VHH binders against q08ba6. Designs and how they scored, part 25

Target 1, 224 residues: q08ba6
Amino acid sequence: ESEYEERRDAEARRVKSGIKQASIFTLEECARIEAKIDEVVAKADKGLYREHTVDRAPLRNKYFFGEGYTYGAQLEKRGPGQERLYSKGEVDDIPDWVHELVIDRLVTHGVIPEGFVNSAVINDYQPGGCIVSHVDPIHIFERPIVSVSFFSDSALCFGCKFLFKPIRVSEPVLHLPVRRGSVTVLSGYAADDITHCIRPQDIKERRAVIILRKTRADAPRLDS
Short names: E, the ipSAE of ESMFold2; O, the ipSAE of OpenDDE; V2, 0.75 times the mean of E and O plus 0.25 times the DockQ between their complexes.

## First folded at step 17 (VHH; framework vhh_gefurulimab)

Design i5 (at its last look DockQ between E and O 0.01; V2 from the best seeds 0.00; counts 0 for: pae O 14.1 > 2, placed apart)
Fold by OpenDDE, look of step 17:
Structure i5 (fold): chain B 224 residues (1-224), chain A 123 residues (1-123)
Amino acid sequence: as target 1 above (224 residues)
Amino acid sequence: EVQLVESGGGLVKPGGSLRLSCAASGFTFREYAAAWFRQAPGKEREFVSAIWSGGSTTYADSVKGRFTISRDNAKNSLYLQMNSLRAEDTAVYYCAADHWVEYGSLPSEYDYWGQGTLVTVSS
C-alpha cells in the first residue's frame, strides 16, 4: 500500500509537470462567452448545424467547429488510434466570437501562438454528465491541448477507469480542480501518457468547456 | 433597424466583371452567415454563394471559379466579385444574412434580406 501510494504520487507529479493553468477570463467575460455558448446550443437544438457539428450523448453534448473528428464509427476497426478527421467542410466554421472572445485572449496571454487553433470543440455537460477516460488523439492533434471552462467549477481527473451499469470511476492519479473562467493547458505526460476524464460526481451543475486545438498536417482524414 | 443594402449592379458585357457590395446595419454582422442570391425574371430565387462567420465559403456550381464571396466585418460589408459574366447571370442579386441557418439552407430560412441590385449581362 505504501509502495502503491508512492508510485501514484510519483505519477501525479509527472502529470502535474505537463499541466498549466491560468485565470485569464473575468466573470464578465465568462458571462459573455457563456451567452454565446447558449446561442450555439439553441441553434443546435433547432437542427441548424451541419450533420457532424453536433454530437449528442446523455447529459453531454459536443459541438465541433473548424475541424472535427470521428471515433472511427465509419471504420470497421474502432478504438484509440482509429480516429479520423472528417472531410473538410463537414463541420461548421469556428464562430467569430470564439476567435474574438477566446482564442485572441489566449494568444495575447502567450498561451498559444497566433494561427495555432483550427479546431474548437464545445463540450456542454449537465449535472451528472461525464466524459470517459481518453487521450486526445495524438495522431490528430498537436500539443498542447488547451481548454477553457465555463458556467461552473469542476475537475479533470487523470488516470482513472470507467465502469458502467452503473457508471463508476476508479480512484484517479490526479484530481485537478478546474474553475470557471480558467484555462488549462495539457502537454507532455499529461497529454500523451495518461488518460483524462470528467467524473459524474464532479459535475454538480451545468458546465461547459471550449477545447482549442491544432490538427496535425499529416492527420488522417476520411475520404471525401 | 436591421438593413441590408446592395449596390454595384449595372449593365455589363459578356465576359466582363462586376463587384457587388452589401452594407449591413442594425445588427452584429460578424456573427451572421451571409449569402448572395439571385432571381431572374420568371424564375425562382436561387442560391449563389455564402460565407459563414468563420470565413468558409460555398458556391453554386454555376458560378464556381467565376464568382468570389468575401466579407469585411470591420465595415459590416459583404462582397461578390463576379468575373467572366454570362448572359444567364442576368438577375436581381440579393444579399441575405442569418444567425440561425444550416449549411445549404433555403432562401426562406434567411432572416434578413436586401432589396436587391440588378445585374444585366448583355452584348
Scores: ipSAE 0.000, ipTM 0.224, lowest interface PAE 14.1, mean pLDDT 90
Fold by ESMFold2, look of step 17:
Structure i5 (fold): chain B 224 residues (1-224), chain A 123 residues (1-123)
Amino acid sequence: as target 1 above (224 residues)
Amino acid sequence: EVQLVESGGGLVKPGGSLRLSCAASGFTFREYAAAWFRQAPGKEREFVSAIWSGGSTTYADSVKGRFTISRDNAKNSLYLQMNSLRAEDTAVYYCAADHWVEYGSLPSEYDYWGQGTLVTVSS
């Protein structure tokens, strides 16, 4: 039993080595950005975005800007490595406010270099929403993966298995708090070598996250 | 350049209240996570409470319900309202700040520290 605990502790340390978190978004900035997220939701509800900008799921909607991707569902082949970027023009551009209120702030504070971000996704969770264990596709996105949390506090869990009917989630190797207005930067082991998820129990209130990434120049794309 | 100055310490009786302040200068306080730690003689520095720029807070179990952390960004100030004080709360209280704060409870997460203010709880 002590060898099991030692191996889990060692993996937790490897995960932590790939995580950085920064506190930079103020109460006022959070409130402003949250209002902008609500505007995105309202615009999507009116059907005013391109079809592939909006991806709806129970208790979680995704809004892709700049670049978006899919796999399996539009192709017969599924699984890791099958993710493809949508054709150019099939998702809306990154809104100016994301550049001005989020990306530029991250550049100013040295989190990312100017010009790094070409993909922004907003995940909007209702209470009890989740995202199953995954790795952000390495063949699509460069590292780091940068995110900023809004509305409420939650946790990002590493190394869980999801089981269904009902949803059951194994104990994580690492339970990482993700707090309103805090920036989370994933690289190395944390980004590439272990899965991460958000458990339903960690979404107690409406939560949103803005995820900022750079697609690889050679990322595979769906034919237009 | 960064400076943190605590004030408001003193002698209080058990069950009493005290409000600590930390004045910040040399940085844009509202963008930083900030925290209170305390250290009794001969003991390790102990986490008390933290507050992030977005308003999230955490507390050590020993102070939950009795202490309240807050910030006033207009005054570049961090506060700790301490109620229902006990002899065990006697310590030098330090404020700390940093951008790169994950959990809030570890002294190693903070680069900037004040010099401390003494709180003594005794009859």
Scores: ipSAE 0.409, ipTM 0.772, lowest interface PAE 3.3, mean pLDDT 90
ESMFold2 (binder alone), look of step 17: mean pLDDT 83; pTM 0.851

## First folded at step 18 (VHH; framework vhh_gefurulimab)

Design j1 (at its last look DockQ between E and O 0.01; V2 from the best seeds 0.00; counts 0 for: pae E 7.1 > 2, placed apart)
Fold by OpenDDE, look of step 18:
Structure j1 (fold): chain B 224 residues (1-224), chain A 123 residues (1-123)
Amino acid sequence: as target 1 above (224 residues)
Amino acid sequence: EVQLVESGGGLVKPGGSLRLSCAASGFTFSEYAAAWFRQAPGKEREFVSAIWSGGSTDYADSVKGRFTISRDNAKNSLYLQMNSLRAEDTAVYYCAADHWVQYGSLPSEYDYWGQGTLVTVSS
């Protein structure tokens, strides 16, 4: 048991080495961005987005902008490395407000270089919602992976296993608090070598995240 | 003007406890990761603990389980609860802050520093 704990701690340190966090958005700024997210939701509900822009699931909706990709049940063949970008134009462009209110702030604060982001995904969770353990597809996206959290405080867990019916999650290697308005940057071991997830118990109220990424130039794309 | 001001240092017996405070001013403290470092006489400055703006924490192995870092953004303050103090914990303790630091970041990577507060653990 002691050896297990030591190994766990060592892995946790490795994960931590690939994590940066900052709170660069004020409450007022968060409120403004959150209102824009609500507009996205409303627009989606009206059916005004392209087909692949919106992905709905119980307690979780995803909105893909700029570049979208296939995952989960959408894959013909499941497994690592099977994700593919949609053809260009299959998802809506990144909204101007995302550039103005979010990306520009990240650039100004030195989080990412100018022109880095070409994919923005909004994950909107209801209480009890979750995202299963995964690694952001390394063959699709460059590093780092940048996310900004809104509406409520939550946590990102690393190294969890999911059981279903009912949904249960194992003890994580690392439990990372993620506050409203905070930016999380994943690189190295945290992005590539361990899975991350959001546990249902860590979403007690509505929570949304904007994930900002850069696609690889050689990322495989579905045939049009 | 950016300022970090430590307080709470003093003389304590082995096994005792102290709580250090760091008051930040002149910048938006809530946006910064903050850390405690210490420097004993004749030794290099070493990492003690850090807390990120998101609330995650890190500790040196030598203080893990004994020290607890926390912050109050409303008060622009950083704290270090030190329990079960040992003679080897004797040092000047510094608070530091930076926008973007990683776990295990070097002192040189921190933008702002306090002047330090002396902690002496002696029988």
Scores: ipSAE 0.155, ipTM 0.599, lowest interface PAE 2.2, mean pLDDT 91
Fold by ESMFold2, look of step 18:
Structure j1 (fold): chain B 224 residues (1-224), chain A 123 residues (1-123)
Amino acid sequence: as target 1 above (224 residues)
Amino acid sequence: EVQLVESGGGLVKPGGSLRLSCAASGFTFSEYAAAWFRQAPGKEREFVSAIWSGGSTDYADSVKGRFTISRDNAKNSLYLQMNSLRAEDTAVYYCAADHWVQYGSLPSEYDYWGQGTLVTVSS
């Protein structure tokens, strides 16, 4: 066995130590939430959200609520620390149903403390959709990073390279199943020290995720 | 066979300077991003500096203005010039490289690593 494989195996164990998963949402609760996600999509299609609430990409739309930030191709310089929050009021507030159906449920089950969440993002993937390898910006968000999966099962991949032209992804250090209705909590190594992505081959059917985070009090804003 | 070999470590007094080298072999170095990381006793490995194939660079805040990364593609070599050394710079310094590096500062972005060279800053 090679030193490379031993290092990757040790890294996988380190990643796992920063992951907790729970099945909190019943099928009925998932169906209610999924219907609300469809309402968000319909409202966005009619142009009824603020400019920076909706970010469209091929086979994946993102809906920022509460707080939104610049990322990826919008950044001039690579590296940590370049992401910036949009000015207050440039994204729509977190919808009441997200508080009632998602956040309050997570608080009741002890996943997060009351008042923790001030950012809710919905990623809506069509079959073959993806998100490139990234770290949720440490200078913007507190930990943990909490997500809840909807519509279909998929996987969250850690420690792989994501390449375009053509689209391909290297072998991940860890392939983490994310099932419909499951809650995934990232902290420690899994949140801070390794990238994660969603591969196109892991989105076989429409999938959505609601990502719940708290911005840091000292997080930089676009105009600061 | 891909190989990265560091050299130039040693004992130096505070305020002194040291130049680390990393010799690369077994791949086309000019196409790769390269970086220095360090690990002090009892601490996690931390980012020091990175340089991409096109020559852009990045530095950890703790070393900005004191350390300079450079590369010589004709010699397949990576360098770290360390000036104004402090006791807290004491660590094993590692050379790392990879073809596809986005952030530069994450150890998981690098598949190839050297064995390290010890730098001790002490009076």
Scores: ipSAE 0.014, ipTM 0.522, lowest interface PAE 7.1, mean pLDDT 88
ESMFold2 (binder alone), look of step 18: mean pLDDT 82; pTM 0.837

Design j2 (at its last look DockQ between E and O 0.75; V2 from the best seeds 0.00; counts 0 for: pae E 3.5 > 2)
Fold by ESMFold2, look of step 18:
Structure j2 (fold): chain B 224 residues (1-224), chain A 123 residues (1-123)
Amino acid sequence: as target 1 above (224 residues)
Amino acid sequence: EVQLVESGGGLVKPGGSLRLSCAASGFTFSEYAAAWFRQAPGKEREFVSAIWSGGSTTYADSVKGRFTISRDNAKNSLYLQMNSLRAEDTAVYYCAADHWVDYGSLPSEYDYWGQGTLVTVSS
């Protein structure tokens, strides 16, 4: 009825058109991958990764493999389009187990073509952890953006904004469940034309996600 | 060739229990999301419960706390344990499965269906 409600419903449909989700990873596969994620966390806690592999925040740690990029205040120039890949060798290689246990399974199921992935990120959330609204940088990454969820269920929220002190998150246009062992594929409108986030209330238990991407051939890189 | 075959339906008294089974064949059941739906006489098919390959489950509000979905991948089987049965649980119960499942509660999310098993709850 209201013009506002109709616009949000229309946008939700556009977002949904760019999303595919599949149940793929079994209980046994999830358990094995989750143990490997714990090994990554332990290795990072011992300081055994390269400088730009590990990015820590109070309730969320990120582990960049293959390729990593600057996404914050450390760039002299800032704003949309200013993200840059780190120089080769500044981020640890994608571990063999990620290829064997995750990427190869996605290729077998036709989610991505062989050889597509050159960037793998593990986000590990504690209860109440979050990631603010963003778009995966279009000038850095090709589409689709593929993710696989582990440990516990959560949700991806589209079209909302974070406010701080106190933390407040606006009502999303789409609240998409993401379940343990399920694969989420973002393309089109969902990847390019709307922001997404993980809200603190949607991380009720420890959760991890592995995000698989391919950097663009013309992606800008830090000089050096 | 995919097949889903339900069994375990029957007549039970209110407050009783019943366990439904669904035998899957012709596909790698362990990779699929699977679900139970039901259809009461003269009503539309409605969601009961779903379980994903990674073990996550969801339930319709009307059955939460009374019904438990489970799977046994070694036996290629899906189960529904129904406790504290009520007259409104009377329906034909259907097993369904698919890879491409977002919410689990929509019949359109599932390509594969069984033929159903009747559950009647009455005195």
Scores: ipSAE 0.391, ipTM 0.759, lowest interface PAE 3.5, mean pLDDT 89
Fold by OpenDDE, look of step 18:
Structure j2 (fold): chain B 224 residues (1-224), chain A 123 residues (1-123)
Amino acid sequence: as target 1 above (224 residues)
Amino acid sequence: EVQLVESGGGLVKPGGSLRLSCAASGFTFSEYAAAWFRQAPGKEREFVSAIWSGGSTTYADSVKGRFTISRDNAKNSLYLQMNSLRAEDTAVYYCAADHWVDYGSLPSEYDYWGQGTLVTVSS
């Protein structure tokens, strides 16, 4: 048991080595961005986005901008490496406010280089919502994976297993607090070698995240 | 020039209260995570509390329920309300700020520091 704990601790350290967090968004900025997220939700509810821009689930909605990709039940074949980009134009462009209010701030603070982001995904969670353990598709997205959290504090868990009916989650290797307005940057072991998830118990109130990524030039794309 | 200047320290009896302030200048304070640290004589500097730019807060176990961290961005100020003070709270208290904070960040990783203010809790 002691050996197991030591191994887990060692893995946790490896995960941490691939994680950076920044506090750069002010209270005012958070409020402003959150209002913009609400506008996205409202627009989606009106059916004003392209078909593949919006993905709805009971406690989670996703909005894909710039570049979207297939996942989960959308895949003809399940398993790692099966995700594909949609054809260009299948999802809406990244909104101007995302560039102005979020991406530019990240660039200014040296989180990512200018021109890096070509895909922005907004995940909007209700209490009890979750995202199952996964690795961001390495064949689709370059590293690092950058996310900014809004509305409430939550946590990102690494190394969890999900059981269903009911949803249960194993003890994580690392439980990473993710605060409102915080930027999380995943690279190395944290991005490539271990799964990450959001547990239902870690979303106690509404929480949204904007995930900013760069697609690989050689990323496979669905045929149009 | 970047400056953090602590104030509000002093002598207080056990069970008493103090409110520390930290005035920031020379940088955009509202964009930074800010924290309080303390160092008792002969001991290492230890984490007390932090507040992120988005308003989230965290506390050392030893001060939870007794201390409250807050900030006023309009005044470029950080505060620490200390209630139910104990003798073991005696230390020089420092304010610090940084954009980048990893989970479990060490004091040495904070970019900016104040000179400290002494808090003495004694009967």
Scores: ipSAE 0.584, ipTM 0.823, lowest interface PAE 0.7, mean pLDDT 93
ESMFold2 (binder alone), look of step 18: mean pLDDT 83; pTM 0.842

Design j3 (at its last look DockQ between E and O 0.35; V2 from the best seeds 0.00; counts 0 for: pae O 7.0 > 2)
Fold by ESMFold2, look of step 18:
Order: C-alpha cells, then sequence, then structure tokens
Structure j3 (fold): chain B 224 residues (1-224), chain A 123 residues (1-123)
C-alpha cells in the first residue's frame, strides 16, 4: 500500500519534470483569439475547409492546419506507430492570425524558436467532451508539444485509461490544471512515456485548445 | 526594473472589509500570473490567492468566499478585496508575480515580490 503510493508519487514527479506552464495571453488577447476560433468553427460549418482539415467527434471537433495525419478508420493498420501525414495540400494552411496572435507571441516569450511550428490544431470541446488517453505520435512530431488554452479552465490528466459504455476513466497519476490564456509545454517523460487525456468531467464549459507542433523531417506520409 | 508595491493595509475590526492594492512597474503586468501571500508573526508565508493572465483564479480554503482577487491591466495593478475579516487574517500581505507558474500556490514559483503591507484585525 505504501509501495503503491510511492510508485505513483515517483511517476508523478517524472511527469512533472517534463511539464512547463506559462501565463502569457492577456484577457484582451484571449478574447481576440477566442473570436478567431469562433470564426474557424463558423467557416467549418459552412463547408469552407478542405476535407482533412475538419475532424468531427461527439462533443469535440478538431481543426488541422499546416499538417494533418491519419489515425482513424482510414488506416488499414491502427494503433501507435501507424499514423501518417496527409499529402501536402490536404489540410488548409495555418491561418495568418494563428501566426500573428499565437505563434509570434510564443516566440517573443522564448517558448519556441522562430520557425519551429508547422502544425497547428484547434480542439473545440463542448461540455462533457473528452479526448481519450494517447501519446502525440513520436514518429510524426518533434518535441516539445505546446498548447494554449482558451474559453474556460480544464485539466490534462496523465496515466489513466478510458473504458466505454459507459465512459469510465481510471485514477490519473497527475491531474494538471490547464488555465485560460496559459501555455503548457510537454517534453521528456510527460510527452513520450505516459499517456494523457482530457476527462469528460474536466470540461464543464466550452473549451478550446490550440496545439502547436513541428513535424519530423522523416515523418511517414501517405503517398499522393 | 521590476517592482511590486503593496498598499492599503491598516487596522480593521472583525467583520470589516479592506482592499489591498499592488502597483506593478517595469514589466507587462497583464501577461503575468500574480498572487497574494501573507505571513503572520512566527509563521511561514502562506498562499492566499492567485490570478492568471487569462483571468483564472485560485484561493486558499481559509479565504474562499471572503476574499476576491482581481487585476486592472490599464493601471498595471493587482487587488485583493477582503471581506468578513477575522483575527486570523492579521498578517503582512505580499504581492508576487511570475510568468512560469504551475500551481500558483508555492512561494518558490515566484521571482518577483513586494515589500508587504500590514493588515491588523482587532477590536
Amino acid sequence: as target 1 above (224 residues)
Amino acid sequence: EVQLVESGGGLVKPGGSLRLSCAASGFTFSEYAAAWFRQAPGKEREFVSAIWSGGSTTYADSVKGRFTISRDNAKNSLYLQMNSLRAEDTAVYYCAADHWVLYGSLPSEYDYWGQGTLVTVSS
């Protein structure tokens, strides 16, 4: 019993060692960015994005910009290591406002070097929405994985397992607050050696996140 | 040069109210997480409340429902509205700020600190 708690505490410390968080985006910047996210949602609802830009799931929509990748029913083989980048041009380019309002601000604060980001994903959650336990594919993306939270506060959970019918989530090793306007940087153990998720109970109100990544030069790509 | 200067401390009767201010200079305060800590005689500094750049707030259990943290970015200032004051709220109150804040409640997370303002709650 004490050994169990010690192992969990040790793993939590390993996870924490790969996490940095920064308070960066002001109230005004958040409001402006949130309005831009609403514009993305509206444009997608009108069918004005390329097919692979928009990925819809119950209570959570994804919008891939710059680069997108396969992970669902389109793969002959599924699971870790099977993800592939779509051919160039199959997702829309990163919108100018993402560069101007988000990426450039992160560069100014030293979170990422200039020119690092070539992939931006917006996840838009409705109350009760979730994303199952995963690792951002190591064979697709360099580290760090950078994200910025908008609309409402939530939590990123590490080391838990999703079961379905009904949705059940095991006790996480670490429950990390993700606050509006704050930046979360995942590297090391947190990025590579433990899964993370967002639990339905941690989305109380509409929430969005912008995830900023660099694809690896040797990332596998679908043939065009 | 980064500076944080607290003001608004003083004597107040139990059940009364007081508003603390923290004036920030030398940095873009609106981008920072900011917090109030307090230190009673013979005690360690303890967390009171924190506010992030996007408006998220947290409170120590002992002050929830009685204290409200806020910020005014136009005035480069942080505030703590303290209502229903009790004798145990007597302390020197400190303003703190940093960009890189994980929990918000640990003094070690903050590089910038004010000199403090004394609040005394007594008859």
Scores: ipSAE 0.653, ipTM 0.854, lowest interface PAE 1.4, mean pLDDT 91
Fold by OpenDDE, look of step 18:
Structure j3 (fold): chain B 224 residues (1-224), chain A 123 residues (1-123)
Amino acid sequence: as target 1 above (224 residues)
Amino acid sequence: EVQLVESGGGLVKPGGSLRLSCAASGFTFSEYAAAWFRQAPGKEREFVSAIWSGGSTTYADSVKGRFTISRDNAKNSLYLQMNSLRAEDTAVYYCAADHWVLYGSLPSEYDYWGQGTLVTVSS
């Protein structure tokens, strides 16, 4: 093996050490949750959410509940650590069904403690959709980062770079399959020391993910 | 007590079909990912297929298009439909289950295992 391959393999092992995937949700449970996600989409389309709850982009929509934060083009100043929480009340509360159908299941299975989640984000991808390489802001969110995937199978890539016009993605250090109904838990190296993304080629059908996180008590907020 | 019991193994000719079953008991099977592994004589145990609790499936390249994994949670059962069988498919087939897995997980990472059922493909 080439030195490059050896290094990549070593890093891949480090990433894996910070990843756990659990099979918790049944097919029936997935269907129920997916129906709820569709309701969220429908409600958003009707303009029934607060302004900062819904973020629309081509082939990808985000819905912020509980706690929302600024990212990307929304930032006044670019660079690491610039993400800020919105003022309280700027996004809608976490829906009851998220607590009942998703969070409670995670708690029951020991994935997260009771009362851990105060931020729920739904990312809804259309085929060819993507999310660029990033680290979940460490100054905003505690670890671990928990996500549950729905509608279709996809993959989470670690350690790749995005180029645009057209969108191109470098070879990842780790390509992690993410199955419908699976829970992915990121901590350690996987959460803090390497970027993760969703590549366009890994979204062949509609896919949604619910990202469940805890904000830091000292997380900076935008001025109201 | 947790138990996985495989059945359905036997002798079949090349090109034939066989359906394996695995009966689970002693745990909430519907919440577990389940998988089939196989071990040929003198070889290491290898991954064949897996199905997550949400119904998603994966297959080893060697069996893609030929094998189909499925589950019936009401019956606490796992199945493997094997079509177009080949001599190289000859092995003891094992059922396994686990809550926490990574794709490509090693056999040692699965919590529960059956005793296996022998599949022999021979002319």
Scores: ipSAE 0.018, ipTM 0.367, lowest interface PAE 7.0, mean pLDDT 90
ESMFold2 (binder alone), look of step 18: mean pLDDT 87; pTM 0.887
ESMFold2, look of step 19: ipSAE 0.652; ipTM 0.858
ESMFold2 (binder alone), look of step 19: mean pLDDT 88; pTM 0.891
OpenDDE, look of step 19: ipSAE 0.017; ipTM 0.329

Design j4 (at its last look DockQ between E and O 0.84; V2 from the best seeds 0.64)
Fold by OpenDDE, look of step 19:
Structure j4 (fold): chain B 224 residues (1-224), chain A 123 residues (1-123)
Amino acid sequence: as target 1 above (224 residues)
Amino acid sequence: EVQLVESGGGLVKPGGSLRLSCAASGFTFSEYAAAWFRQAPGKEREFVSAIWSGGSTTYADSVKGRFTISRDNAKNSLYLQMNSLRAEDTAVYYCAADHWVQYGSLPEEYDYWGQGTLVTVSS
């Protein structure tokens, strides 16, 4: 037991070494961005986006901009390395407001270089929503993985296993608070060597996250 | 020049209340996480409370339910409402600010600090 705890602690330290968090977005900025997210949701509900821009699941909706990729049940063959980018043009362009209100702020604060982001995903969670343990596909996206949280506070869990029927989540190696308006940057061990998830119990009210990434130049795409 | 200036400290009886203020200048305060720390005589500086730019808050267990942190970005100000004060709350209280603050960050990791204001709780 003591050895297990020591190993867990060591792994937690490794995870932490690959995580940076910043407080950047003001209350006003959060409110403005959140309003824009609501507009995206409304537009999606009206069927005004391309087919692959919107992905709906119970208690969670995803909106893909710039570049989209296949995952989960969409894959014929499941497992690491199986994700593929859609052909260009299959998802909507990154909205101007994402550039103006989010990306530019990150660039100004030195979080990412100018021109880095070509993919923006909005995950919108309802209470009790979740995302299963995964690694952002390393063959699709360069590092770092940058995310900004909105609406409410939540947590990212690293090193969890999901069990189903009913949904259960194992004890995480690291429980990372992600607060409204905060930026989370994942690299190294945190991005590549351990899974991360959001547990249902960590979303008590509506929460959204904007994930900003750069696709690899050699990322595989689906055949048109 | 960056400045954080605390005020509102003083002598108060046990069970009493105080409201501390921190005035920020010389930087865009609204973009920063801000925190209160305190240091009692002969003790290490300890975390009291923090508020992120997006308004999220956290508290040390010892002050939960009694203290409330808030901010007014229009006034570039940080506040700490302290209720039900105890003798053990006696300390110099410091305000601090940083962009890159994580949960559990050490005091030395904060970019900016005030000079502190003394709070004495005594019968």
Scores: ipSAE 0.506, ipTM 0.793, lowest interface PAE 1.0, mean pLDDT 92
Fold by ESMFold2, look of step 19:
Structure j4 (fold): chain B 224 residues (1-224), chain A 123 residues (1-123)
Amino acid sequence: as target 1 above (224 residues)
Amino acid sequence: EVQLVESGGGLVKPGGSLRLSCAASGFTFSEYAAAWFRQAPGKEREFVSAIWSGGSTTYADSVKGRFTISRDNAKNSLYLQMNSLRAEDTAVYYCAADHWVQYGSLPEEYDYWGQGTLVTVSS
């Protein structure tokens, strides 16, 4: 086999070694959590969250709870390693229902230890929404990165880049299904050493994800 | 303690229908991914269909449009409605379940298996 194909296959295996997925959340639990996500959206639309809890983009809104950080156009300086945690109090606390309906279920199933999570983000996508290739900032967050998918099925793609006019995404090293009610756990190579994205063609219907993380004790903060 | 028990197999003519059932016990079935596989005499076991705890489904290309997987969590049961049956659908059908399921189509993703039920499509 060619040296190129061997390198690509080896990278795919390295990515797979850092991924675990589990079927955990039932139809009924998904419906209840999805209703709570709708309540978050409604509260945000009324302006009832703290300054940096809500970040809006054309087909994707983000809701930061517990901890939030600067990214994209919000960065004072652009580039890898420049992300900083917002000052304490700039982001609303993790809602009780996230603990009760999501985090506690993951602890019960041994996905994460009790007390691990101090950051929860809800990303809410409309059809055709996307997130460009990135790595969850290593200097901000411990691993693993845990997520649970809601509303519709999608895919998490590894090792590809976005092009524009028209919007195109290069062929990924790995195309990972992310199904409603399923948990995805990223660690090792998959979390640290390769970018991931969600392609617009993989968001066919409204989709949400709850991302659960722990900030590093030495994570840098904005000066305040 | 964990059991999966298939039923509903039998003899049917081409073009006919059957509904297979799989009764689950000894675990919280509603949290699991579940699947149907089949094995024809002299052939390897092949994927038929899978369903996840959140309701997502997948199907082998050979059965799309003819077979429907479903579950009834109140009854701890998995079903396969098989329509427009063909001679090549003749096989022993197995149900399977696990939490740790990524693609759904690989037998090694599943730790729990039933004993199988025979479906014969002949005439």
Scores: ipSAE 0.636, ipTM 0.848, lowest interface PAE 1.5, mean pLDDT 90
ESMFold2, look of step 18: ipSAE 0.635; ipTM 0.842
ESMFold2 (binder alone), look of step 18: mean pLDDT 87; pTM 0.890
OpenDDE, look of step 18: ipSAE 0.020; ipTM 0.406
ESMFold2 (binder alone), look of step 19: mean pLDDT 87; pTM 0.888

